# VHH binders against Endoribonuclease YbeY (ybeY), part 4

Target 1, 156 residues: Endoribonuclease YbeY (ybeY), of Chlorobium chlorochromatii (q3are0)
Amino acid sequence: MSLELCNSTRQAIPNKRLLQAIRMVVQGEGYEIATITGVYCGNRMSQRINRDYLNHDYPTDTITFCYSEGKAIEGEFYISLDVIRCNARHFNVTFEEELLRVTIHSALHLTGMNDYLPEERVAMQAKEDYYLQLLKTQKSISPQKSTDNAIFSCNS

## First folded at step 18 (VHH; from m1 with D50E G56D T59K)

Design p5
Fold by OpenDDE, last read:
Structure p5 (fold): chain B 156 residues (1-156), chain A 125 residues (1-125)
Amino acid sequence: as target 1 above (156 residues)
Amino acid sequence: QVQLQESGGGLVQPGGSLRLSCAASGFTFSNYRMSWVRQAPGKGLEVVSEISGSGDSTKYADSVKGRFTISRDNAKNTLYLQMNSLKPEDTAVYYCARVYIIYWGNTYKVHMDVRGPGTQVTVSS
C-alpha cells in the first residue's frame, strides 16, 4: 500500500490535505489503495503528458491514469498547478479549494467513476462537492502511515 | 516484472476452433482489465475482446461477436480466448494485453501498456 505525492514546481501545496482528500475518497467509495501516485506539475509537464498519451498538445487540469479494475486501486494522476491557478481565478475560489476539488476528481476516477454522460458529470460533481465539504469540516488529519505519506520532488 | 505469455495458436481450417491462453505474472492479475488484440499482416493492431478484472464484463469486436469468447481464471492468472468458426480473415498474431484507462476532460482513452510476444493463428484451407 502506497500513496505518494510529488511536486515538480516551486508552488507550495497543502500536502497533508491532499493526502487526506485522496484517502477520504478511496475509503468513502469502498476501495483501498494499492499504489497511487499524484504528480503536481506545471503546464509544461501537463502538456507533455497530454501530447504523448492523448495527442493533445496543450496543458490540462488533470490527467488520470487508472490501471486497476478491482477494489485495490492502482493509478496515477497529473495535475497542472498552473491550470488550477487559472481555474481558481475564473471560478472565484481559492487555489487550495480548486486544487482539492481537482484532486478529489482524479481520485474519483481512480475508483472507476465516470463523467462521460451529462448525468454522470452531475453525479461526479455532487461527489466532489460532498468530499470537499467533508474535508472542510474535518479539522484533524488522520494519522499518517509510513506507506501513505510520502512526499517528494518530481524528477523531470 | 510484468509479463504476459500467449499460447495455443496454430494452423486450422476454416470453421475450426482454437483456444488461446495467456499466462500473466508480475502483477495482481485480478485487478486489471485484460484484452486480446491481433495484428494481421500489413494491418494495424485490432482489439478483439476485453474482459474486466472480475470477469463480469466482456466486450467483443463486431468481427468476432458470436464466435469468440473471452474468459479468465484469476486464481491461475490466466486469460483465455475461445475461438470458434474461424475464418481466413482471423489469421493474425494474437496478443494478450493489460489494459488501463486514461481520464481527461470528461473523456477517456483505453490503453494497453504490456503485451506478450504473441501467438500465431493461421486459418487456411
Scores: ipSAE 0.692, ipTM 0.885, lowest interface PAE 0.4, mean pLDDT 92
Fold by OpenDDE, last read:
Structure p5 (fold): chain B 156 residues (1-156), chain A 125 residues (1-125)
Amino acid sequence: as target 1 above (156 residues)
Amino acid sequence: QVQLQESGGGLVQPGGSLRLSCAASGFTFSNYRMSWVRQAPGKGLEVVSEISGSGDSTKYADSVKGRFTISRDNAKNTLYLQMNSLKPEDTAVYYCARVYIIYWGNTYKVHMDVRGPGTQVTVSS
């Protein structure tokens, strides 16, 4: 079992909170982590992945690879910090809040949640809001030690 | 290392039956959606059937509905395809494939990352 985060950029990100967010979602949805790798990258890497796997030659906020369908989650996601920054400005929220939201979004996908239909999108957004609020409430509590491994430097 | 190996192909008369098997190794078989795909001469890959990790959900191409049945034995790490009422147009190399989902925006894409070497199915009088 492993939860690993990788940052291929020079921008600092809230590592502990991101890990906490992923764990909260996975546990809250009744799943377990087998292997999850979260990669935070720039537009270049995002665009490359989007091109190679989806035939979209532009960057995007997140691409989530969901390998498993069982209770033990196997998956990866790639989040562009550049797109997150742009979106944060657009939505008039902080970079951190947008980053956490998109991370939660990706984690929800890893649990098999879809947002294809309009009603599914509404449901997923509600879940995002729920976990974001939950995360905020936990921030006020004493920090808990994480046993998960985190690699916050990677090659792009 | 993820490995898939198909078996059970052969020559059969129209209206006949075959049962294909796929042995999987190198991953937690029950966690993954699996698929049978085929490639006829001069044609591209066609998804024939798909089954969820638990086996509780199945899908079929219209061309094989009512004739083919996909199943799996997770304890044996084996995928099956029962093919009945075979037709000449079913002639193809059949592949077992591991399936995963890529989420992007408000959409998703089904992707196959690993296939076996395939097994030849020939339907001819």
Scores: ipSAE 0.689, ipTM 0.883, lowest interface PAE 0.4, mean pLDDT 92

## First folded at step 19 (VHH; from p5 with W104Y)

Design v1
Fold by OpenDDE, fold request of step 21:
Structure v1 (fold): chain B 156 residues (1-156), chain A 125 residues (1-125)
Amino acid sequence: as target 1 above (156 residues)
Amino acid sequence: QVQLQESGGGLVQPGGSLRLSCAASGFTFSNYRMSWVRQAPGKGLEVVSEISGSGDSTKYADSVKGRFTISRDNAKNTLYLQMNSLKPEDTAVYYCARVYIIYYGNTYKVHMDVRGPGTQVTVSS
């Protein structure tokens, strides 16, 4: 089992909470982590990934690569902190909240959850809200585990 | 090392049948969606069929629907393609492929990351 987060930017991110969010979602949805790599990057890297894999030459909030369709999750996701910052301002929420929401969103995709149809989007948003609220509750009740330090710096 | 190896191709008359097999190794086979793709002479790659990791979900191209059946044996790490009522238009190199899904926005894309060397299927009278 491997859960790793990489930050290629200068922006500080809540490492432990992000790890907790991913674990919470994976476990809550009845899955296990085999290998998950989360990359937090800037617009340049996001745009590059979007261009190379999706033929979209612009940055986006998240791109999620879901490799597995079993109980053991294998996947990667790329989240642009620049887009997150912009979205946070737009939605009048904190940077951290938006970042956690989008991370949860990506984790939900890794469990095979879809948001293609309007009703699926509603369902997924409800899940996002649920886990985000759960994280808020746990922040106040339970301290983070010391073993949750799986964040590292990387090159974009 | 991830490896895929197709077998079962050959020459068959129109209306005939073939069963392709794909042996997988180097990864947790049951975790991955698999597909059969083919490339006819002078044409690009075409997705023929897909099957989920568990085998519970299958998809077919319209051109082969009702004639081809995709299946898998996860215990044997093997993917199958039963091809019935073969037509000359089915002539192609057939590849077994491992696939994954890329989520972006409210959409997704299926991507192929590994495939075997292929097996030739020729349908001719």
Scores: ipSAE 0.680, ipTM 0.880, lowest interface PAE 0.4, mean pLDDT 92
Fold by ESMFold2, fold request of step 21:
Structure v1 (fold): chain B 156 residues (1-156), chain A 125 residues (1-125)
Amino acid sequence: as target 1 above (156 residues)
Amino acid sequence: QVQLQESGGGLVQPGGSLRLSCAASGFTFSNYRMSWVRQAPGKGLEVVSEISGSGDSTKYADSVKGRFTISRDNAKNTLYLQMNSLKPEDTAVYYCARVYIIYYGNTYKVHMDVRGPGTQVTVSS
């Protein structure tokens, strides 16, 4: 089990809550973590990844690499904090709330959820709302050892 | 080390059939989405078909729908492509590939992670 977060920006992020959100989604959807790396970055890195892998030259809020389809998740996600800041203003929510929602969204993709079709988007939004509310109420989940959780600064 | 090895290619007359196999090793085969990709002379890579890790979901290029069938045997770590009613335009090197999904915005893309060395299929009279 390895769950690691990397912040390549100067923007402070709520590391503990982000780790809690990822574990809550993975466990709540009936999955386990083999390796998850979450990278919180700026528009420059998001744009570079979009250009290199996705054939477009604009940043997105998150890009999620879902390497495996088994119960033990292998994957990575990249979230642009610049986009999160703009979205939070647009939706009239706090930076932290938007960041948690997009992190939950990425974790749901790692469990194999799609959001391409309209009905899939509705289902994704419902799951986001559910986990965001669960996290806000701080309802207890089964305690887990934190020895596989690491937070590090990204090397530039 | 992840390894994919295709077999079953060859020379076939138009209208004939071939079955391609791909032996996989070095990873838990059933956990990964797989694909057949081909490269015809003078053309880029074309995704022919995809199959989910479980085998429950399949997808085909329009050019092969109704003629080709992708399948997998997770107990034998083997991917298959049954190719019927072959046409000269099916002439290509066929690659077995492990793929994964990249989600972005409200869409996704399938990305080729690893591929085998390929097997030549030639459809000619």
Scores: ipSAE 0.746, ipTM 0.836, lowest interface PAE 0.6, mean pLDDT 88
Fold by OpenDDE, look of step 19:
Structure v1 (fold): chain B 156 residues (1-156), chain A 125 residues (1-125)
Amino acid sequence: as target 1 above (156 residues)
Amino acid sequence: QVQLQESGGGLVQPGGSLRLSCAASGFTFSNYRMSWVRQAPGKGLEVVSEISGSGDSTKYADSVKGRFTISRDNAKNTLYLQMNSLKPEDTAVYYCARVYIIYYGNTYKVHMDVRGPGTQVTVSS
């Protein structure tokens, strides 16, 4: 079991809270972590991933790769800090709050939750709100696994 | 290493039936969504059917809905495709594939990372 976060940018992010958010969501939804890699990057990397895999040549807030459909989650996600910053301004929230929300959003996708239909989007947003609130009220929900890695610098 | 191997293809008359099998190895089979895809002569790759890791959820292309049935035996690491009421237009090489989902915006995309060498299915009088 491994949870790893990578920051390919020079922007500071709340490492511990991001890890906590992912663990809270996975555990809260009744799953366990097999292998999750979260990559926080800039627009350039986001756009590259979006182009190569989705044929969209523009940056986006998050792209989530969900490999597994069982109890043990295998997946990875790419979040553009540049888009997060823009969205935070647009929605009149802090950078940290938007970053946590989108991270929670990605983690929810990894559990198999989808937002294809309007009602599903509403439900997913409600989950985001729930876990954001929970994160604010609790310092720690689940203990860190010995194989989990904290934030590290990305080489690519 | 991840490996997939299809079998069960062959020549069949219109209206006939075939059952394809796919043997999987090198990964936790039950943890992954699987798919059958096919490629007809001169045409691109077409997704025929998908099944969740647990087998509780299935999807079919409109062209095969009501005729084909996807299933799996996780204890045997095997994927199946029961094909009934076969038509000439079902003629293709059939592949089993391991798939995953990419979420972006309010949409998703199913992506294949590994597939077998394929098995030929020919429907002809």
Scores: ipSAE 0.724, ipTM 0.901, lowest interface PAE 0.4, mean pLDDT 92
Fold by ESMFold2, look of step 20:
Structure v1 (fold): chain B 156 residues (1-156), chain A 125 residues (1-125)
Amino acid sequence: as target 1 above (156 residues)
Amino acid sequence: QVQLQESGGGLVQPGGSLRLSCAASGFTFSNYRMSWVRQAPGKGLEVVSEISGSGDSTKYADSVKGRFTISRDNAKNTLYLQMNSLKPEDTAVYYCARVYIIYYGNTYKVHMDVRGPGTQVTVSS
């Protein structure tokens, strides 16, 4: 099992909270972690990934690579902190709240949840709200023990 | 070490049938979406069919619907493509591929991760 977070920017992110969110989603949806790598980056990297894999040349808030379909998740996600900052302003929420929501969104995709149909988008948003609320109540108590590998930054 | 090995290709007359097999090793086969892709002479790659890790969901290119059937045997780590009513335009190298889904915006794309060396299918009189 490996869960790694990598921050290719100088922007501080709440690593412990992000790991907690990912584990909570994976466990709550009835899955296990084989390997998950979360990359928090800027618009430049997001745009390059969109160009290289998705044949378009603009950044998105997250891009999620869901390598496996089994019970043990293998995957990666790339979140643009530049997009997160812009969206947090537009939605009138904190940077951390928006970052947690998009991280939860990416984790839900790793469990195979879609959001391309309107009803699927509503269901996705409801799950995001559910896990955000659950994190708020867990924030009111001591953190759970973690055995996963984590890092504060990456060189790529 | 991940390996995919196709077999079952060959020369066949129009209207004939072939069954392709793909032996998979070096990974937990049932955890991965699989695909058959083909490359006709002078053309790019075309996705022929996809099947979910469980085998419960399948998808076909319009050009092969009703003629081709994708299946998998997760106990034998083997992917299959039954090709019936073959036409000259089905002539191609057929590749077994492990694929994965990339989610972005409110959409997704299926991307080829690993591909076998391919097997030649030639449909000609």
Scores: ipSAE 0.713, ipTM 0.844, lowest interface PAE 0.5, mean pLDDT 88
Fold by ESMFold2, fold request of step 21:
Structure v1 (fold): chain B 156 residues (1-156), chain A 125 residues (1-125)
Amino acid sequence: as target 1 above (156 residues)
Amino acid sequence: QVQLQESGGGLVQPGGSLRLSCAASGFTFSNYRMSWVRQAPGKGLEVVSEISGSGDSTKYADSVKGRFTISRDNAKNTLYLQMNSLKPEDTAVYYCARVYIIYYGNTYKVHMDVRGPGTQVTVSS
């Protein structure tokens, strides 16, 4: 089991809350973690990944690589903190709330949830709201983890 | 070491049938989405069909719908492609591929991770 978060930017992020959110979604949806890597980056990296893998030339809030479809999740995601900050202003929510929502969104994709069809988007939003509320009522949970779950910066 | 090995290619006449097999090893087969892709002479790769890890969901290119059937036997770690009503346009090297989904925006793309060496299918008379 390996859950790792990497931050390639100079911007601070709430690492403990982000890890808690990912674990809560994965466990709540009935899955297990084999390997998950979360990368928090800027627009340059997001745009490069979109160009190189997805053949479009603009950044997105998240890009989620869902490698497996079994109970033990293998995947990674890339979240642009620049897009998150812009969206937080637009939606009139805090940076942390928007970042947690998008992180939960990425984790839900890793469990195989789609959001292409309108009804799928409604279901995704409902799950996001559910886990955001659950996270608020369980403010700080010390996750049971091994050294394999260490948080580290990608900028080195 | 992840390995995919295709077999069952050959020469058939138009209107004939052929069944391709792909033996998978080095990974938990049932956890992964699989695909058949093909490369016609002088052309790029075309996705022919894909199937979910469980086998419950399948997709086909318009050019093969109603003629080809993708399936998998997770107990035998084997992917299949039943090819009926073959046309000369189906002539290609057929590759077995392990694929994964990339989600971005409110859409997704299926991306090829690993493929086998391929098997030649030739439809000619």
Scores: ipSAE 0.741, ipTM 0.840, lowest interface PAE 0.6, mean pLDDT 88
Fold by OpenDDE, fold request of step 21:
Order: structure tokens, then sequence, then C-alpha cells
Structure v1 (fold): chain B 156 residues (1-156), chain A 125 residues (1-125)
């Protein structure tokens, strides 16, 4: 079991908090981590992924690959820090908060949660809010039996 | 190595039945949504049916609804497709495929990453 974060940019991100957020969501939703890879990248990589897999030739905040439909989560996600920065300004929140929110969002998708319908989006947003608040109040989460790595150089 | 292997294809008369099997190995089978897809001569790949990892959710193409049944035995790492009331237009190579979901925006895309070599199904008088 592994949870790994990769930052392909030079921009600093709160690795520990991001890892904590993902663990919190996975555990909170009653799942376990088999293999999760989070890639934090710039617009170029985001756009490439979006183009190659979704035929959308533009960057986006997050693309989440959910491989599994069981209790053991297998998946990966790509979050553009550039888009996050823009969103943060747009929503009048800090970069970190927006980054955590989108990370939580991706983690929720990895648990099989969807936001196809307006009411589902509302529900998902509520969970995002919940976990964001929880993250603010929690200093640490008990580690799962998994390998956690955070690297700042991605060869993707 | 992730592997899928289809079997059970053959020649059958219209109105006949076949049961396809797909043996999976190299991954946690129960974790993954699986699908049957087919390719008829001169046509593109068509999704025939899908089933969730747990087996609690199934989907069918309109062309096969009421005739085909997808199922799985996770203990045996096997996917099945019961094909009843077969028609000539069902003639195709049938593949089992591993499926995953890509979430983007407020929607999703179903994607296939692995499929077997296929099994030929021929429906002819």
Amino acid sequence: as target 1 above (156 residues)
Amino acid sequence: QVQLQESGGGLVQPGGSLRLSCAASGFTFSNYRMSWVRQAPGKGLEVVSEISGSGDSTKYADSVKGRFTISRDNAKNTLYLQMNSLKPEDTAVYYCARVYIIYYGNTYKVHMDVRGPGTQVTVSS
C-alpha cells in the first residue's frame, strides 16, 4: 500500500497536510489505500493529460483516475497548481485552502463519490467543507500501514 | 502482469445461446469494473455490458438488453456473459476489458486499459 505525492513544479506545497487530507478522506469514507498517486503540476502537464485522455486541450484544476470500485483504493490524480492559484484568487481563499479543497475533492472521487447531478455536487461540496474543517482542527492522523512518500521532482 | 483471457465463443444458430467467460489475473479483480465489448466486421468497438467490482451494478447496450446478462465470480476472478436469443448482428469478436473512471469537471469518462485477445462469436443460419 502506498500514498505518494509528486510535485513537478518548483512551487512549495504543504505535503504533510495534503497527505493528511487524503488519508482523512479515505479513512473517513470507510476505505483503505492500496495505491494512490497525487501529481501536482503546472498547466502544461494538466493540459497534456486533459488532451490525451479527455480530448480537452486546456488545463483544469484536477483530473482524477479512479481505477478501483472496492474498499482498497487504486487511483491517481493530477492537480494544476496554476489553476488552483487562479481559483484561489477567484474565490477569495488562500492558495493552500483551495489546494486542500481540490485534493479532498479528488480523494472523494477516488472513494467512488460523484458529482454528476446538482444535488450530488452539493453533497460533495458539503463533504469537502467537512473535511476541510476537520483538517483545520486535527493536528495529526494515525498513520495507516502504508508507505507515504512526497517528492518534489516528477519525471512524468 | 495483468491478463485477461476470453473463452466460450463459437458458431451458433439464430436464437441460440452462448456463455462467454473471461479469466482475469495479475490484479485485484474485485476492485475493478469490468466490461464486455465487441467488434463486428467493418464496425468499431462497441461496449456491450458493464459490471461494477462488487457486481451490484450492471449496464447494457440497448442492442443486447433483455438478451445478455453480465455477471462475475470474484472468488474465481472470472467475468461472464450469458448470451441468449442470439442474432446474426451479434456476430463479432468479443473482448473482456478492465474499466476505470476518469473524473473531470462535474462529469466522468469510462476508460478501458486492458482487454483480452477476444473470442469469436458467429451467429449464422
Scores: ipSAE 0.684, ipTM 0.885, lowest interface PAE 0.4, mean pLDDT 92

Design v1
Fold by OpenDDE, fold request of step 21:
Structure v1 (fold): chain B 156 residues (1-156), chain A 125 residues (1-125)
Amino acid sequence: as target 1 above (156 residues)
Amino acid sequence: QVQLQESGGGLVQPGGSLRLSCAASGFTFSNYRMSWVRQAPGKGLEVVSEISGSGDSTKYADSVKGRFTISRDNAKNTLYLQMNSLKPEDTAVYYCARVYIIYYGNTYKVHMDVRGPGTQVTVSS
């Protein structure tokens, strides 16, 4: 089991809270972590991933690679901090709140939750709100497992 | 090391049958959606069939519906393709592939990251 976060930027992020968010979602949805890698990057890397895999030559808030269909989650996601910052301003929320929301969103995708249809999007948003609120009410961070690491340097 | 290896191909007459197998190793087989794809001479890669990790969900190309059956034995880490009523147009190299999903925006893309070397299927009188 491994949960790793990588930040390829110089921007500070709440890595402990992000890890907690991912664990909370995975556990809350009845799954376990086999291998999850979260990459927090800038627009350049986001755009490159978007271009290479989706043929979209522009940055986006998150791209989530879901490899598994079972209870043991295997996947990775790429979140652009630049887009997050822009969205936070647009939605009049803090950078941290938007970052946590999008991270939760990606984690929900990794559990197999879809947002293809309008009703699915509403349901997923409700889940995002639920877990975001849950994070706010928790005063302590659960103990970190030895296999969970935060990396502050990523290869781009 | 993730590895896939196809077998069971060969020469068969029109109307004949073949059963392809794919041996998987280096990953938790039951955790992944799998696919059979084929490439005919001078044509692009075509998805023939797909099966969920649990085996509960299957998909088929219109060209093979009613003739081909995809299945899997997760205990043996093996994917199968039963091909009946074969036609000359089914002639191709057949590959098994591991499938995953990329979520972006409000949509998704199905992708393949690993496939075997392939097995030749030739349907000819």
Scores: ipSAE 0.679, ipTM 0.882, lowest interface PAE 0.4, mean pLDDT 92
Fold by ESMFold2, fold request of step 21:
Structure v1 (fold): chain B 156 residues (1-156), chain A 125 residues (1-125)
Amino acid sequence: as target 1 above (156 residues)
Amino acid sequence: QVQLQESGGGLVQPGGSLRLSCAASGFTFSNYRMSWVRQAPGKGLEVVSEISGSGDSTKYADSVKGRFTISRDNAKNTLYLQMNSLKPEDTAVYYCARVYIIYYGNTYKVHMDVRGPGTQVTVSS
C-alpha cells in the first residue's frame, strides 16, 4: 500500500487534510489503495501533460490516470494549483475548499466514477459535496494506524 | 513481465465468422480494462472494442456494432473477440491491448498501455 503526495510548487497545501480526504473517498466507496500518487503542480506541467497525452494545449484543474479497475486502486493524479487559485476566485470559495474538492474529484475518478454524461456529472458533484461535508464534520486527528507511508517525495 | 498473445486469425469469406483469443500473463488480468484494436492495410489504428476489468461494461466502434462481441474469461486470463458477418473492410491485423483511462475536463481518453504482436484477419472472396 502506498499513498504519496508530491508538491512541486512553493504554494503551501494542507497535506494531512488532503491525505484524509483521499482515504475517506477510497474507503467510503469500498476500495483499497495499492498505489496512489498525487502530484500538485503548476500550469506548465499540467499543460505539458494535456498536450502530450490528451491532444490539447491548455492546463486543466486535474488529470487522473486510473491504471487499474480492481478493488485495490493503482493510479495517479496531477492537480494544477494555478488553476485551483483561479477557480477558487471565480467560484468565490477558499483555495483550500477548491483544492479539497478537486482532490476528492480525482479520488472519485480513481474509484471508477465517470462524469461525461449529465447524470454522471450530477452524481459526481453530489459525492464531492458529501465527502467535503464529511471532512468538515470529522475533524482531523492523528489516526492510530499500524503504518503510514503517505510522505511528501518532492518540494516546491 | 506483461505479455499479450493473440490467436485465431485467418482467411475467411465475406459473411463468415472468426473468434480471436488473447492470452494474458504477467499481471492480474481481472484488474485491467482490455481492448481490441485493428490496423487495416495502409491505415492507422482503430479501436474496435473495449471491456472493463470485470467484464460488466463493453463498448464497440459503430463499424462493428451488432456483428462483433468482446468478452473475457478472468479465470483463464483470456480476452475474446467473436466476429460475425465479416466484411472485406474488416481485413486488418487485430491487436489485443491493455488500456487505462485518463480523466480530464469532464471527459476521458482511453490510453493503450501494452499491445500484443497481433493476428492477421483477411476477409476475401
Scores: ipSAE 0.723, ipTM 0.832, lowest interface PAE 0.7, mean pLDDT 88

